# Ledger of designs, part 39: VHH binders against h2kzm9r124to488

Target 1, 365 residues: h2kzm9r124to488
Amino acid sequence: RFTIDTSRAKSNQYVVSLCSKKIGIIEYPDGRSDKQPCDVYWHNVVLSDMNKIVTSPQSRVNKFPGMTELAKKISLTHSISSMQKLFPDEYAFYPNSWFLPAHLADFHAFYRKAQALGKTEMWFIVKPDEGAQGTGIYLINSPNQIRNVDQRQLVQEYVADPLLMNDKLKFDFRVYGVIKSINPLSIYVAREGMARFCTEKYEKPDSSNFKNLYAHLTNYSLNKANEAYVHSNTLQDQTRGSKRLLSTVFHQLESRGVKTKRLWHDIKLILVKTTLAMLPEIMLHYEHHFYDSTGPQCFQIMGFDVMIREDGTPILLEVNAAPSLTADHIVPHPGRTLLEGGQRVRSIVDEVIKIPLVRDTLLLV
Short names: E, the ipSAE of ESMFold2; O, the ipSAE of OpenDDE; V2, 0.75 times the mean of E and O plus 0.25 times the DockQ between their complexes.

## First folded at step 9 (VHH; framework vhh_6fv0_2)

Design n5 (at its last look DockQ between E and O 0.83; V2 from the best seeds 0.72)
Fold by ESMFold2, look of step 9:
Structure n5 (fold): chain B 365 residues (1-365), chain A 124 residues (1-124)
Amino acid sequence: as target 1 above (365 residues)
Amino acid sequence: QVQLQESGGGLVQPGGSLRLSCAASGFTFSSYDMYWVRQAPEKGLEWVSWIDSSGGETYYKDSVEGRFTVSRDNAKNTLYLQMNSLKPEDAAQYYCAKVREDSGFEVIYPFDYRGQGTQVTVSS
């Protein structure tokens, strides 16, 4: 019978165990005590010692070595920016980006050119390369506002024109992609995803409010960076407010005249092009990690965060190498903190998305 | 099983027109959305145009919109691409493809082109 080791699945174990039972997969939640490998290993994060844990070339593991680093904002941006230089029209779905100090002159030239063309409402986000990723992020509207220009840091266009729903809330889509293999490259998309809404009405940055937005952006980016640091889950859901099905929001957009089949097509292309941009580094890390033996077949569920501009254009915001696959949350008992104990609460939206996602991934591999 | 046969390519001068055809067999053509992709020398595949299973909705890459028209005849199991005002950058091998699913997912890469393609050359 087909076997799965879930001993390193942690908070995702419930959904994986449920799906394994439904399919008839033999689960080893504490690992095997015999000398036989499992057919599948399900890890919650990319483990640096994966080559010591998954030793059989017949086994499959749900993570690519190095993917956590490759999906981080700086590495992701480097991969996409190199493709933007070669194929600017094909990679226009990602904000223009500059790595300082090397691209400082290029950034000034971009700004001057845009001013000459009459653009006076440009905003940029600055991500210093210090401490924990996401610490010290701030918003600027001129290159002269960059702090410590000779330090390594990332500057990106800030997307200030999101499509808003009737309640004026900003949202993004979490789209789940599966990299089934890299030789040959094979990429799948889940039919359902998540739309995540902010809990506060959107404010467009201007010269009078950008200092207040600086603190808001710092808190927002810290929550996103913590997810990208591969910690689970519940704080991100709280900071985004409500979760809705992608299909529900698509239906609402369609009723407002948005061409949603075109939008979905463009989102699928974003997943493909992003994976292609990352592919050389994915292959390099695999070869280096398994250089002394034939390695397992890696696959991976990836989260793609996509926002929509007012004009209906999708923009890639982030890639998550280890999106949460949980369908419940632990909340504190009434009147108490989480440290004093808590209880599990079902999330119906997460169940509708994640149970089929995991089930179908197990069937695919 | 699935067969897709492209035709109608050739050499054309800039500003010229070509009509590509894709004959489909081995599957229920009218049940599937279809699309055109192209591959220029030393490039990967590019999406060009998409059409839904009924032929009622169409979408185009921005650089070809207004110049190319995709259509289908479900009675003849044939997909078409009318290409007008051709430019040197349109020169490529053109393929038709159908949407594919596997294990409850949509397959988004590789594109499911299975024909030989048809070459479009626009004079240097």
Scores: ipSAE 0.579, ipTM 0.793, lowest interface PAE 0.8, mean pLDDT 82
Fold by OpenDDE, look of step 10:
Structure n5 (fold): chain B 365 residues (1-365), chain A 124 residues (1-124)
Amino acid sequence: as target 1 above (365 residues)
Amino acid sequence: QVQLQESGGGLVQPGGSLRLSCAASGFTFSSYDMYWVRQAPEKGLEWVSWIDSSGGETYYKDSVEGRFTVSRDNAKNTLYLQMNSLKPEDAAQYYCAKVREDSGFEVIYPFDYRGQGTQVTVSS
């Protein structure tokens, strides 16, 4: 029987344990006392001593060294920008981006040129590189509005023409991919994913509404704080929820005449092209981390955040090297705010997505 | 088992034309979307064209749009690619491909089930 070490799985331990049991893998939640290697090691994060923990080249580990850093906003932008220079048409799915402070002058130059061409209503989104879950994100329509030019952060063109449904709520997709191997490269995409909806109706950014992040940012971590957030209790209810199944939203889009087959195809290409852009750095980090030994077989579940433009074309927003695999949410206690704590409640949408994702990933490797 | 066999490749002058064919077996051809992919020397596999199961929808890489035409004959289990106005940059090994599904996943790289390919060379 296959064995899995989940001693470093932490927040992922519940779902991994559940799936391991379902498919008959022997779990060691505290590691193996006999110091024998496991077939699979599941880590929540990559630690510097991973090469000391995973010593057998026949073992598999669910993280690539350096992937966490590589998937950060600025690092990702560097990887994609390199490819954009070589293949501008093929990599048009990533918005123009600048990383501060290094590209501040370039950003100003871009803005001036755009203004000279009569593009007077451009908006940009500023994202701290170390920020997570929407923290510190804000919109600007001029470089002079950057709050701190010395801070390491990413500036991107804001996608102001999102595809909207009848509810007029901005939404994006969390698409899950699995890098099974890098030599040779092998990439899988999960058929089921997540749609995240804003909690307030979208309007094009202007001076009056650009601070309303509930209308402009799709992040769950942000929108869950809004009283207008809709938690779904059943698969039937999720069709109108703030979090929906990707398949549900695709069906809704089909009903509106959207060419969903084309859309899915384009999304898959984004995953492939993005991974290819990152591949040189992934390989470099792998070689450096396992320089003194034959490294294990690494694999990794990746999250790709994709927004759909009004014309039906997908745009890559972000890549997550450690997408949340938790399948519950916190509901505030009666009379209290979410910040004051709450009760963990089952998320049916997350369960439907993440449990099969982890299970099938384990079966895949 | 899935079998795909490409044919029709060859040497042509720039501006010339070729018609590729793909014979499919081992699966219900009419139930699957089909793809053409290509690999040039020292380059990776790239998507060229897509046709849905019914043949009602077709899509193309931007660089081949207007020059290439994908079609299928479900009764004959055959996929076609008409390539007109060929350019040197079109030179590659061309493959017929089918999506591979595995336990809730789709294999997206290195693309899908594909045949041995047919070589297309464009030279003056």
Scores: ipSAE 0.811, ipTM 0.909, lowest interface PAE 0.4, mean pLDDT 93
ESMFold2 (binder alone), look of step 9: mean pLDDT 78; pTM 0.789
OpenDDE, look of step 9: ipSAE 0.803; ipTM 0.905
ESMFold2, look of step 10: ipSAE 0.559; ipTM 0.757
ESMFold2 (binder alone), look of step 10: mean pLDDT 78; pTM 0.791

Design n6 (at its last look DockQ between E and O 0.68; V2 from the best seeds 0.63)
Fold by ESMFold2, look of step 9:
Structure n6 (fold): chain B 365 residues (1-365), chain A 125 residues (1-125)
Amino acid sequence: as target 1 above (365 residues)
Amino acid sequence: QVQLQESGGGLVQPGGSLRLSCAASGFTFSSYDMYWVRQAPEKGLEWVSWIDSSGGETYYKDSVEGRFTVSRDNAKNTLYLQMNSLKPEDAAQYYCARLREDSSGFEVIYPWDYRGQGTQVTVSS
């Protein structure tokens, strides 16, 4: 009989338990006491001691060792940037990036080359190492505006030309990918995902609105960095106005003449190429974590945040190693703030996306 | 059982032309989008072109657009790639491909395809 240990699933446990019941999996929500392994272990995050928890090579665990760090913006950008240097056309879906001070000359050369080609309105986002959680992020339009040029910091092209709906709201897609295995490599994409709309109308950067956009960038970047879980102190829905199904937005885009089959194909390529860029580090961390023994067969649901340019091309914004699989959200009690506690309420959009996602992932493994 | 057989490769001079064919069997060819992909030595697979199931829409990698034309004959279960103005960088093993697809809420995107053994295109440098 197929078994699952959900004792470390935390907030995701409800959806996983529901799906386990629907497909006939025997669940151990408190773990097993009889020293027998389960077939699947469902963890909410990458656990540093998973090699002590999942000990059978026949077991599967829904996390790869080290993936939390590998999917963070700095590590992800390092992996993709190295591929961009080798295959610039293949990896054009990710903004050009430079790690300062080491690549300062390269950044200046890029800027001068772009000026020689007549490009205007070039904007860059700068993430100083001292504010890695999103604090201290700022926008520049020339290399001369970099603060403390000798400090470690990441400079990245800012995507200032998003495709907007008629309401002029910025949106991105959350696309769910599953890495089923890495040896051999096997990757799936969920047919359904989420489109997340900002609550404020988009303003293109210029000298007249720079200060206001700076504040929005700080909030946007901070919320994106914490997308995997929600803290009451940082739960501010300023960058996310409404959630819609990816399929609904695709139909809306199709009715406006966007070639959505081409778009979906390009998005699938982004998932594959991003995973390939990360793969050497994924394999290295697995080997280090399970060094003296055969380890479990890891799999993982990953969230890919993709923005669409006004010309219809997709851009990878972020990879989330532990996207939320909850089908509810917390709202404050009437007359109180969210910090003073809240209620769980059902989210229909999340249910339509996440219940099939988890169910079908369990069927895959 | 899905079967794809590529043919039509060979040796050409720079600026020359080749026409690749892909014979498909074991599935309803007219229901599937089709791809051409290529692999040069020491490189991974690279997408070259795509054509939808009806043959009405096509998409090309930027470096081959204007030089390559993908087409299909659904009555003959055959996919074609006309390659003109060939460059040394086009030398590779070429495969036609169809996505693997489960009946679940997922699509397989890696290994995303069924493909044959391919056909070699060599451009004398």
Scores: ipSAE 0.481, ipTM 0.762, lowest interface PAE 0.8, mean pLDDT 81
Fold by OpenDDE, look of step 9:
Parts: sequence; C-alpha cells; structure tokens
Structure n6 (fold): chain B 365 residues (1-365), chain A 125 residues (1-125)
Amino acid sequence: as target 1 above (365 residues)
Amino acid sequence: QVQLQESGGGLVQPGGSLRLSCAASGFTFSSYDMYWVRQAPEKGLEWVSWIDSSGGETYYKDSVEGRFTVSRDNAKNTLYLQMNSLKPEDAAQYYCARLREDSSGFEVIYPWDYRGQGTQVTVSS
C-alpha cells in the first residue's frame, strides 16, 4: 500500500489524514519508526533539513525547496518582470510593479510620465514583502505618500476597474494549481476554486474611501473581521456568501453574458506563464537543496489570486506557495467580537474545495 | 492515438486570404473544443482562435478578431480557419490543437495540448 508521512504536516494534517484514509493510503503521523522511506512526505513548510528527512529519490514531497520565498511579492515580481521584458504582450496580466527601495526612482519616473500624459487618477497599492493576509497594505495616488521608502515593499498599480456583480462587491478568485513535476514540467489546475468577496461595496478609490480596506482588499483574513462578513452554512447559501465556489460565480457570470470559457482559458494561461517565469529559480533551489544526493520528486499545490477587470481580462494579484488547506473558520460568539473569541465552525465552501483538492493531488502524484 | 494534420498554408500578399484545414483522428472530435495556435519566428506559441465542441461558441485573439473565422465540421472531423485581410504579423507556423484529457479533478494545463505538424503561412509583398 501507498504510504504517507504526515509528521510535519502540522496545520495540513487533518485534511491530509482524512484524504489518505479515503484513498487507502497508510499514514504515519509520527513518522516511520522502522526508518523505511514513505512514498509521500507531506510538509507544512520547507525546513532546512528536508533533504535529510526525504532521502529516497522514489519518494515524493509536497514542497519545492525555496518556493515559499520565490512566491513572495518581490521575488515573484522579479521572475515575472524578467519575462515581461521578453514577452510584454504575453505577460500583460501582471500589473506594473516596483520594489522598494531599489526601484523608487523608477516609480517616480513612471508617475511623472503618467501625469504628463494626463493620467491623473492613478492609484497604487503598497504591499510589504513579508506581509501576509493584507497586513500593512495601503493605497496611494502619489509616490510621495509612501510611508517608509527604506522598507522592502512592493508597489503595484492598483486595479481600479474590477468586474462587479450585482451586489457591487469587489471579488477575486483563488485558483489552485498543482505543479506535479519540474523535470519535465507538468502543471494541473483544479476545476473548483474559491471566490473571495469584499464585505463593503466597491467604489473607485478617492481621498475619502482609500482607507476602507474592506472595500478594496479581497483577503479573507481581513474581511472576516468585518461584521458584514457573510458566512455560509450550506451550499445553497454560499451563492450570496463572502466566500463562494468558483463554479458558482462562473455560473453567475454566465448569466450576465460573460464569456466564462474564454475567461477560464485566460486564467489557465496565467497559471502556466507564471509557473514558467518561476521555473528557473525553482530548479536552482532544488539543485542547491539536494546537491549531495539524488533528490526526491517534488510537487506542490499553489494558490493563484486572480482578479477580473471590467473588460473581462484576468489579472494576477498574488501567488501563494502554501495556500491554507483548513476547512473551518471562527465565528464570534453571540454579542461578542471576533477578538473576544469564537467558535470554530465548518466552512462548507472550503470543504468542497480543499478536500477534493488534496485528495486528487494525492491521486495525481 | 490523437492525430492532427494541418493544411492550407502558403504564400500570400498582404490583404490576401487563406483557409486552413485540420483533419482530426484518434479521438471523438465532436467531444472536444478545438484550437488554432501559431508560432512566428523568434516568438512564442500563441493561441489564435478556438471553437467549442458544438461549434456554438468561437473565440479569437484580439489582433485577428474580425479577420479570422474558425469553424468545424464534426461529421468530417475537420477544423477550419478562414483568414482574411492577412497582415505580415500573421506570418507563422499554424497548428491545430486539442487539449489533453484530464483523469482527475484537475485539468492538464502544461503541457496542455496535442498539435499537428503545422502549416506555414507566409505574408509578403
């Protein structure tokens, strides 16, 4: 029987264990005492000693060395920018970006040029490189509004024309991809994904609303703190929830006359092109990490955050090398704020997405 | 085995027309969306047009919209691309393509397609 080591799965252990059981994989939650290799090793994070733990070249591990760092905002931008220089039309799906402090002058130059051309209503989003879940993010409409120019940060052109549903809430898609292998390169996309909705109605950024992140940022970690967040208890209810199935939203878009087949096609291309842009560095990190031995086969579930513009074109916002595989959320107690504590409640949307994702990934590798 | 064979390429003057054909075999043609892709010298592979399995929906690259028309005859297992008002930038090797099958809850996106040998389109004055 197929074996899996989940001793380092940590937060992923529940879903991986569940899926392993369903598929009939023998799980070792504490590792194998007999020191025999497992067929699969599932790690929550890549540790420096991974090459000492996963020693068999026949084994598979669910993380590429260095992927976490590579997927960070500045590193990702570097990879994509390199491709944009070679293929500007093909990589137009990534917003103009500048990494501070190195590109501060370039950003100023860009802004001046844009102003000279009469583009006076440009907005930019500033993202800390190591910031997760919307922490430290803010909008600016001038380079002079950067709070700390010496801090390592990513500045991107803000997408101010999002496609909106009837509810006028800004949303994006979390699309899940699986890099099955890098030699040869093999990439899969999950058919089901997530739509994340803001909790306040979108308005174009201005001096009065640019601080309202509930209207401008789609991150779940941010919006869940808003009282306006809508948790869905059933698949039926999720059609109006703050989290929805990708398939549900696509269906809703179709009903509005959106060409969803083309949209999906374009999204798939974004996943491929983005992965290709990252591939040289992935290979480099792999070779470096396993320099003293034949390394195992690596695979990885990736999250791609994609926003749809009003004209129907998808834009890549972020790549996540370790998308959350948890399928529960915390609901505040009645009459209390989330900060005061809450009850863990099953997220039906997350379950429908993530359980099959992990299951099918295990079947794939 | 999936087989695709393109034909109809050639040399045309700017503003001219060509009609490409693709003969498909080795699979149920009517069950798959079909694609036209092209590769110009020193450029990457790019999709040009595609048509859904039923022929009811067609999609085009912006640069070819209004000039190219994709169609299919499922009874003949044949895909077509009518190219009108050809431009020098349309010069490329043109391929018929079909997406690979998925065996799980996933779609294969790389490598994503089967292609034929292609047919060369040259546009020159």
Scores: ipSAE 0.742, ipTM 0.891, lowest interface PAE 0.5, mean pLDDT 93
ESMFold2 (binder alone), look of step 9: mean pLDDT 78; pTM 0.776

Design n7 (at its last look DockQ between E and O 0.83; V2 from the best seeds 0.00; counts 0 for: unsure alone 64.1 < 65)
Fold by ESMFold2, look of step 9:
Structure n7 (fold): chain B 365 residues (1-365), chain A 125 residues (1-125)
Amino acid sequence: as target 1 above (365 residues)
Amino acid sequence: QVQLQESGGGLVQPGGSLRLSCAASGFTFSSYDMYWVRQAPEKGLEWVSWIDSSGGETYYKDSVEGRFTVSRDNAKNTLYLQMNSLKPEDAAQYYCAKIKEDSSGFEVIYPFDYRGQGTQVTVSS
């Protein structure tokens, strides 16, 4: 009989338990007392001691060792940038990035080439490597505006031309990918995902307002850096606006003349190419983590955040190694703010997305 | 058992044309979207083109758009790729592939299901 250990699923345990019950999987929410391994271990996050917890090669675990670090912006950007050097057209879906000072000449060459091709409106975001995390992020529209060019810092193209819905709101898609295995490599995408809308109207950068946008970006980065778990839920609920189904937004885009079948194809390629870019490090971390014995078969649900340009092309924004699988959210009590506490209510959008996602993942493995 | 049999490759000079065929059996061909993928030396598999199950929608890799045309004949269970204005960079082993679906909520996006021997396209001066 098929078994699952959910003792380390934390906030995601509810959805996993529900799906296990519906499929007929025997759940051990407190672990097994008979010293036998389970067939599946469901962890909330990537655990650094996974090799001490999941020891049977017959078992599967829903996280790859080291994936949390590999999916973070810095490591992800390194992986994709390496592929962009080799295959620039294939990896155009990720904003061009430069690690200064090492790539300063490359950044200048990129800018000159784009100017020669007639591009006059180019914006870049700069993240200096200061002692205070995130406090020095700013926008530039020319390489000559970089401060302290000899310091370590990350420069990345700023996407200033997002496709907006009729309400002038910026949005992105959360697309769920499942890495079923890495030997052999097997990747799935969920047909349903989430569209997340900002609560404020978009303002395009220009010479008169870019300092204000810079201050907004700085405050945003400070909040994310200081409150990792709260950022995942609070940012989605407070600053991104309403959640909608990806399928609903795709229908709306189709009615506006967007080639949505091409868009979906391009998004699927983004998931594949991103995973391929990360794969050497995924394999290396697995081998290192389980160097003493045959390890378990890892799989993982990944969140891919994708934005759409005005011309309909998708851009990868970030990858989340442990996307929330909760189907409820907290709303404030009447007459109070969310920060004063709230009550748990069902999220229909999250249920439609996440229950099938977890159910079908369990059926895959 | 799913079987895909590619044919129509060969040697051409730059600017030349080839028409590839893929004979499909062992599944309901008209129910599946189909792909052409290729593998050049020292490169992995790359997507070339896609066509939906009815043949009503097509997409192409940017480097071949305008030069290649994918089509299908569902009555003959055959997929085609018309390749015009061939360049040396198009030289590769070409495969047809279909999407695998293991559950109603997922699409398989890797690996591509190429199950034939492929057909070689060589472009040289």
Scores: ipSAE 0.481, ipTM 0.724, lowest interface PAE 1.2, mean pLDDT 80
Fold by OpenDDE, look of step 9:
Structure n7 (fold): chain B 365 residues (1-365), chain A 125 residues (1-125)
Amino acid sequence: as target 1 above (365 residues)
Amino acid sequence: QVQLQESGGGLVQPGGSLRLSCAASGFTFSSYDMYWVRQAPEKGLEWVSWIDSSGGETYYKDSVEGRFTVSRDNAKNTLYLQMNSLKPEDAAQYYCAKIKEDSSGFEVIYPFDYRGQGTQVTVSS
């Protein structure tokens, strides 16, 4: 039987343990006392000593060294920008981006040029590089509105023409991909994913609404704090929830005449192209981390946040090297805000997505 | 065993036309979406066209939209690519391709493991 070490799985331990049991993998939640290698090591994060823990080249580990840093906003943008220079048409799925403070002048230049061409209603989103879950994100329509020009931040063109459903809520897709290997490169996409909806109706950004992040940001971590957040208790209810299955939303889109097959095709291409852009650095980090030994086989579940424009074209918003595998929410007590306390509630949408994702990943590797 | 055999490539002048064919065997052809992909010198593999299993939906790379037409004959297990108004940038080795695994919770998106030997398209004045 296959063995799995989950001693460093931490927040992922529950789902990995569950899946391991389901598929008959022997789990070592505390590591192996006999010091024998496991077939698979599941880590929540990459630690500097991973090469000391995973020593067998026959073993597999669910993280690539350096991937967490590589997937960060600025690092990812560097990788993609390199490809955009070579293949501008192929990589148009990633918005124009600037790294602060290094590219501040370039950003100003871009803005001036755009204004000269009559583009007076451009908006940009400012993202702290170290920020997670929407923290510190804000919109601007001029470079002069940057709050701190000395801080490492990513500035991107804001996608102001999102595809909307009848509910007029902005949404994006969390698409899950698995990098099975890098030599040779092998990439899989999960058939089921997540749609994340804003909690307030979308309106094009203006001076009156640009601060309303509940209308402009799709992040679950942000929107869950809004009273308008809709938690779904059943698969039937999720059709109108703030979290929906990707397949559900695709079905809804089909009913509206959207070419969903094309859309999915384009999304798959984004995953491939993005991974290809990252590949040189992934390989470099791998070689560096395992320089003194034959390294194990690495694989990794990746999250790709994709927004669909009104014209049906997908745009890459973010890459997550460690997408959450938790399958519960905190729901506020009746009449209270989340800040005042809540209870953990099962998320059926997350369960339907993440349990099979982990299970099938374990079967894949 | 999945087998794909491309044909129909050749040398044409800019503005010329070619029709590529792909003979498929070793799988239920009518059950699978098919792709045309190409690789130009010093470039990576890129998708050119996609046709669904039924032939009811077709999609194209933007640069070939309006010039190329993908079709299929499921009875003959054959995929076609009509290429009109060829440009120098269209010069490449062309492959028909099938997704390797699509029966699980995952879909293989890289690489296209099932492809033929390809057929060379050269566009030169």
Scores: ipSAE 0.571, ipTM 0.826, lowest interface PAE 0.5, mean pLDDT 92
ESMFold2 (binder alone), look of step 9: mean pLDDT 77; pTM 0.773

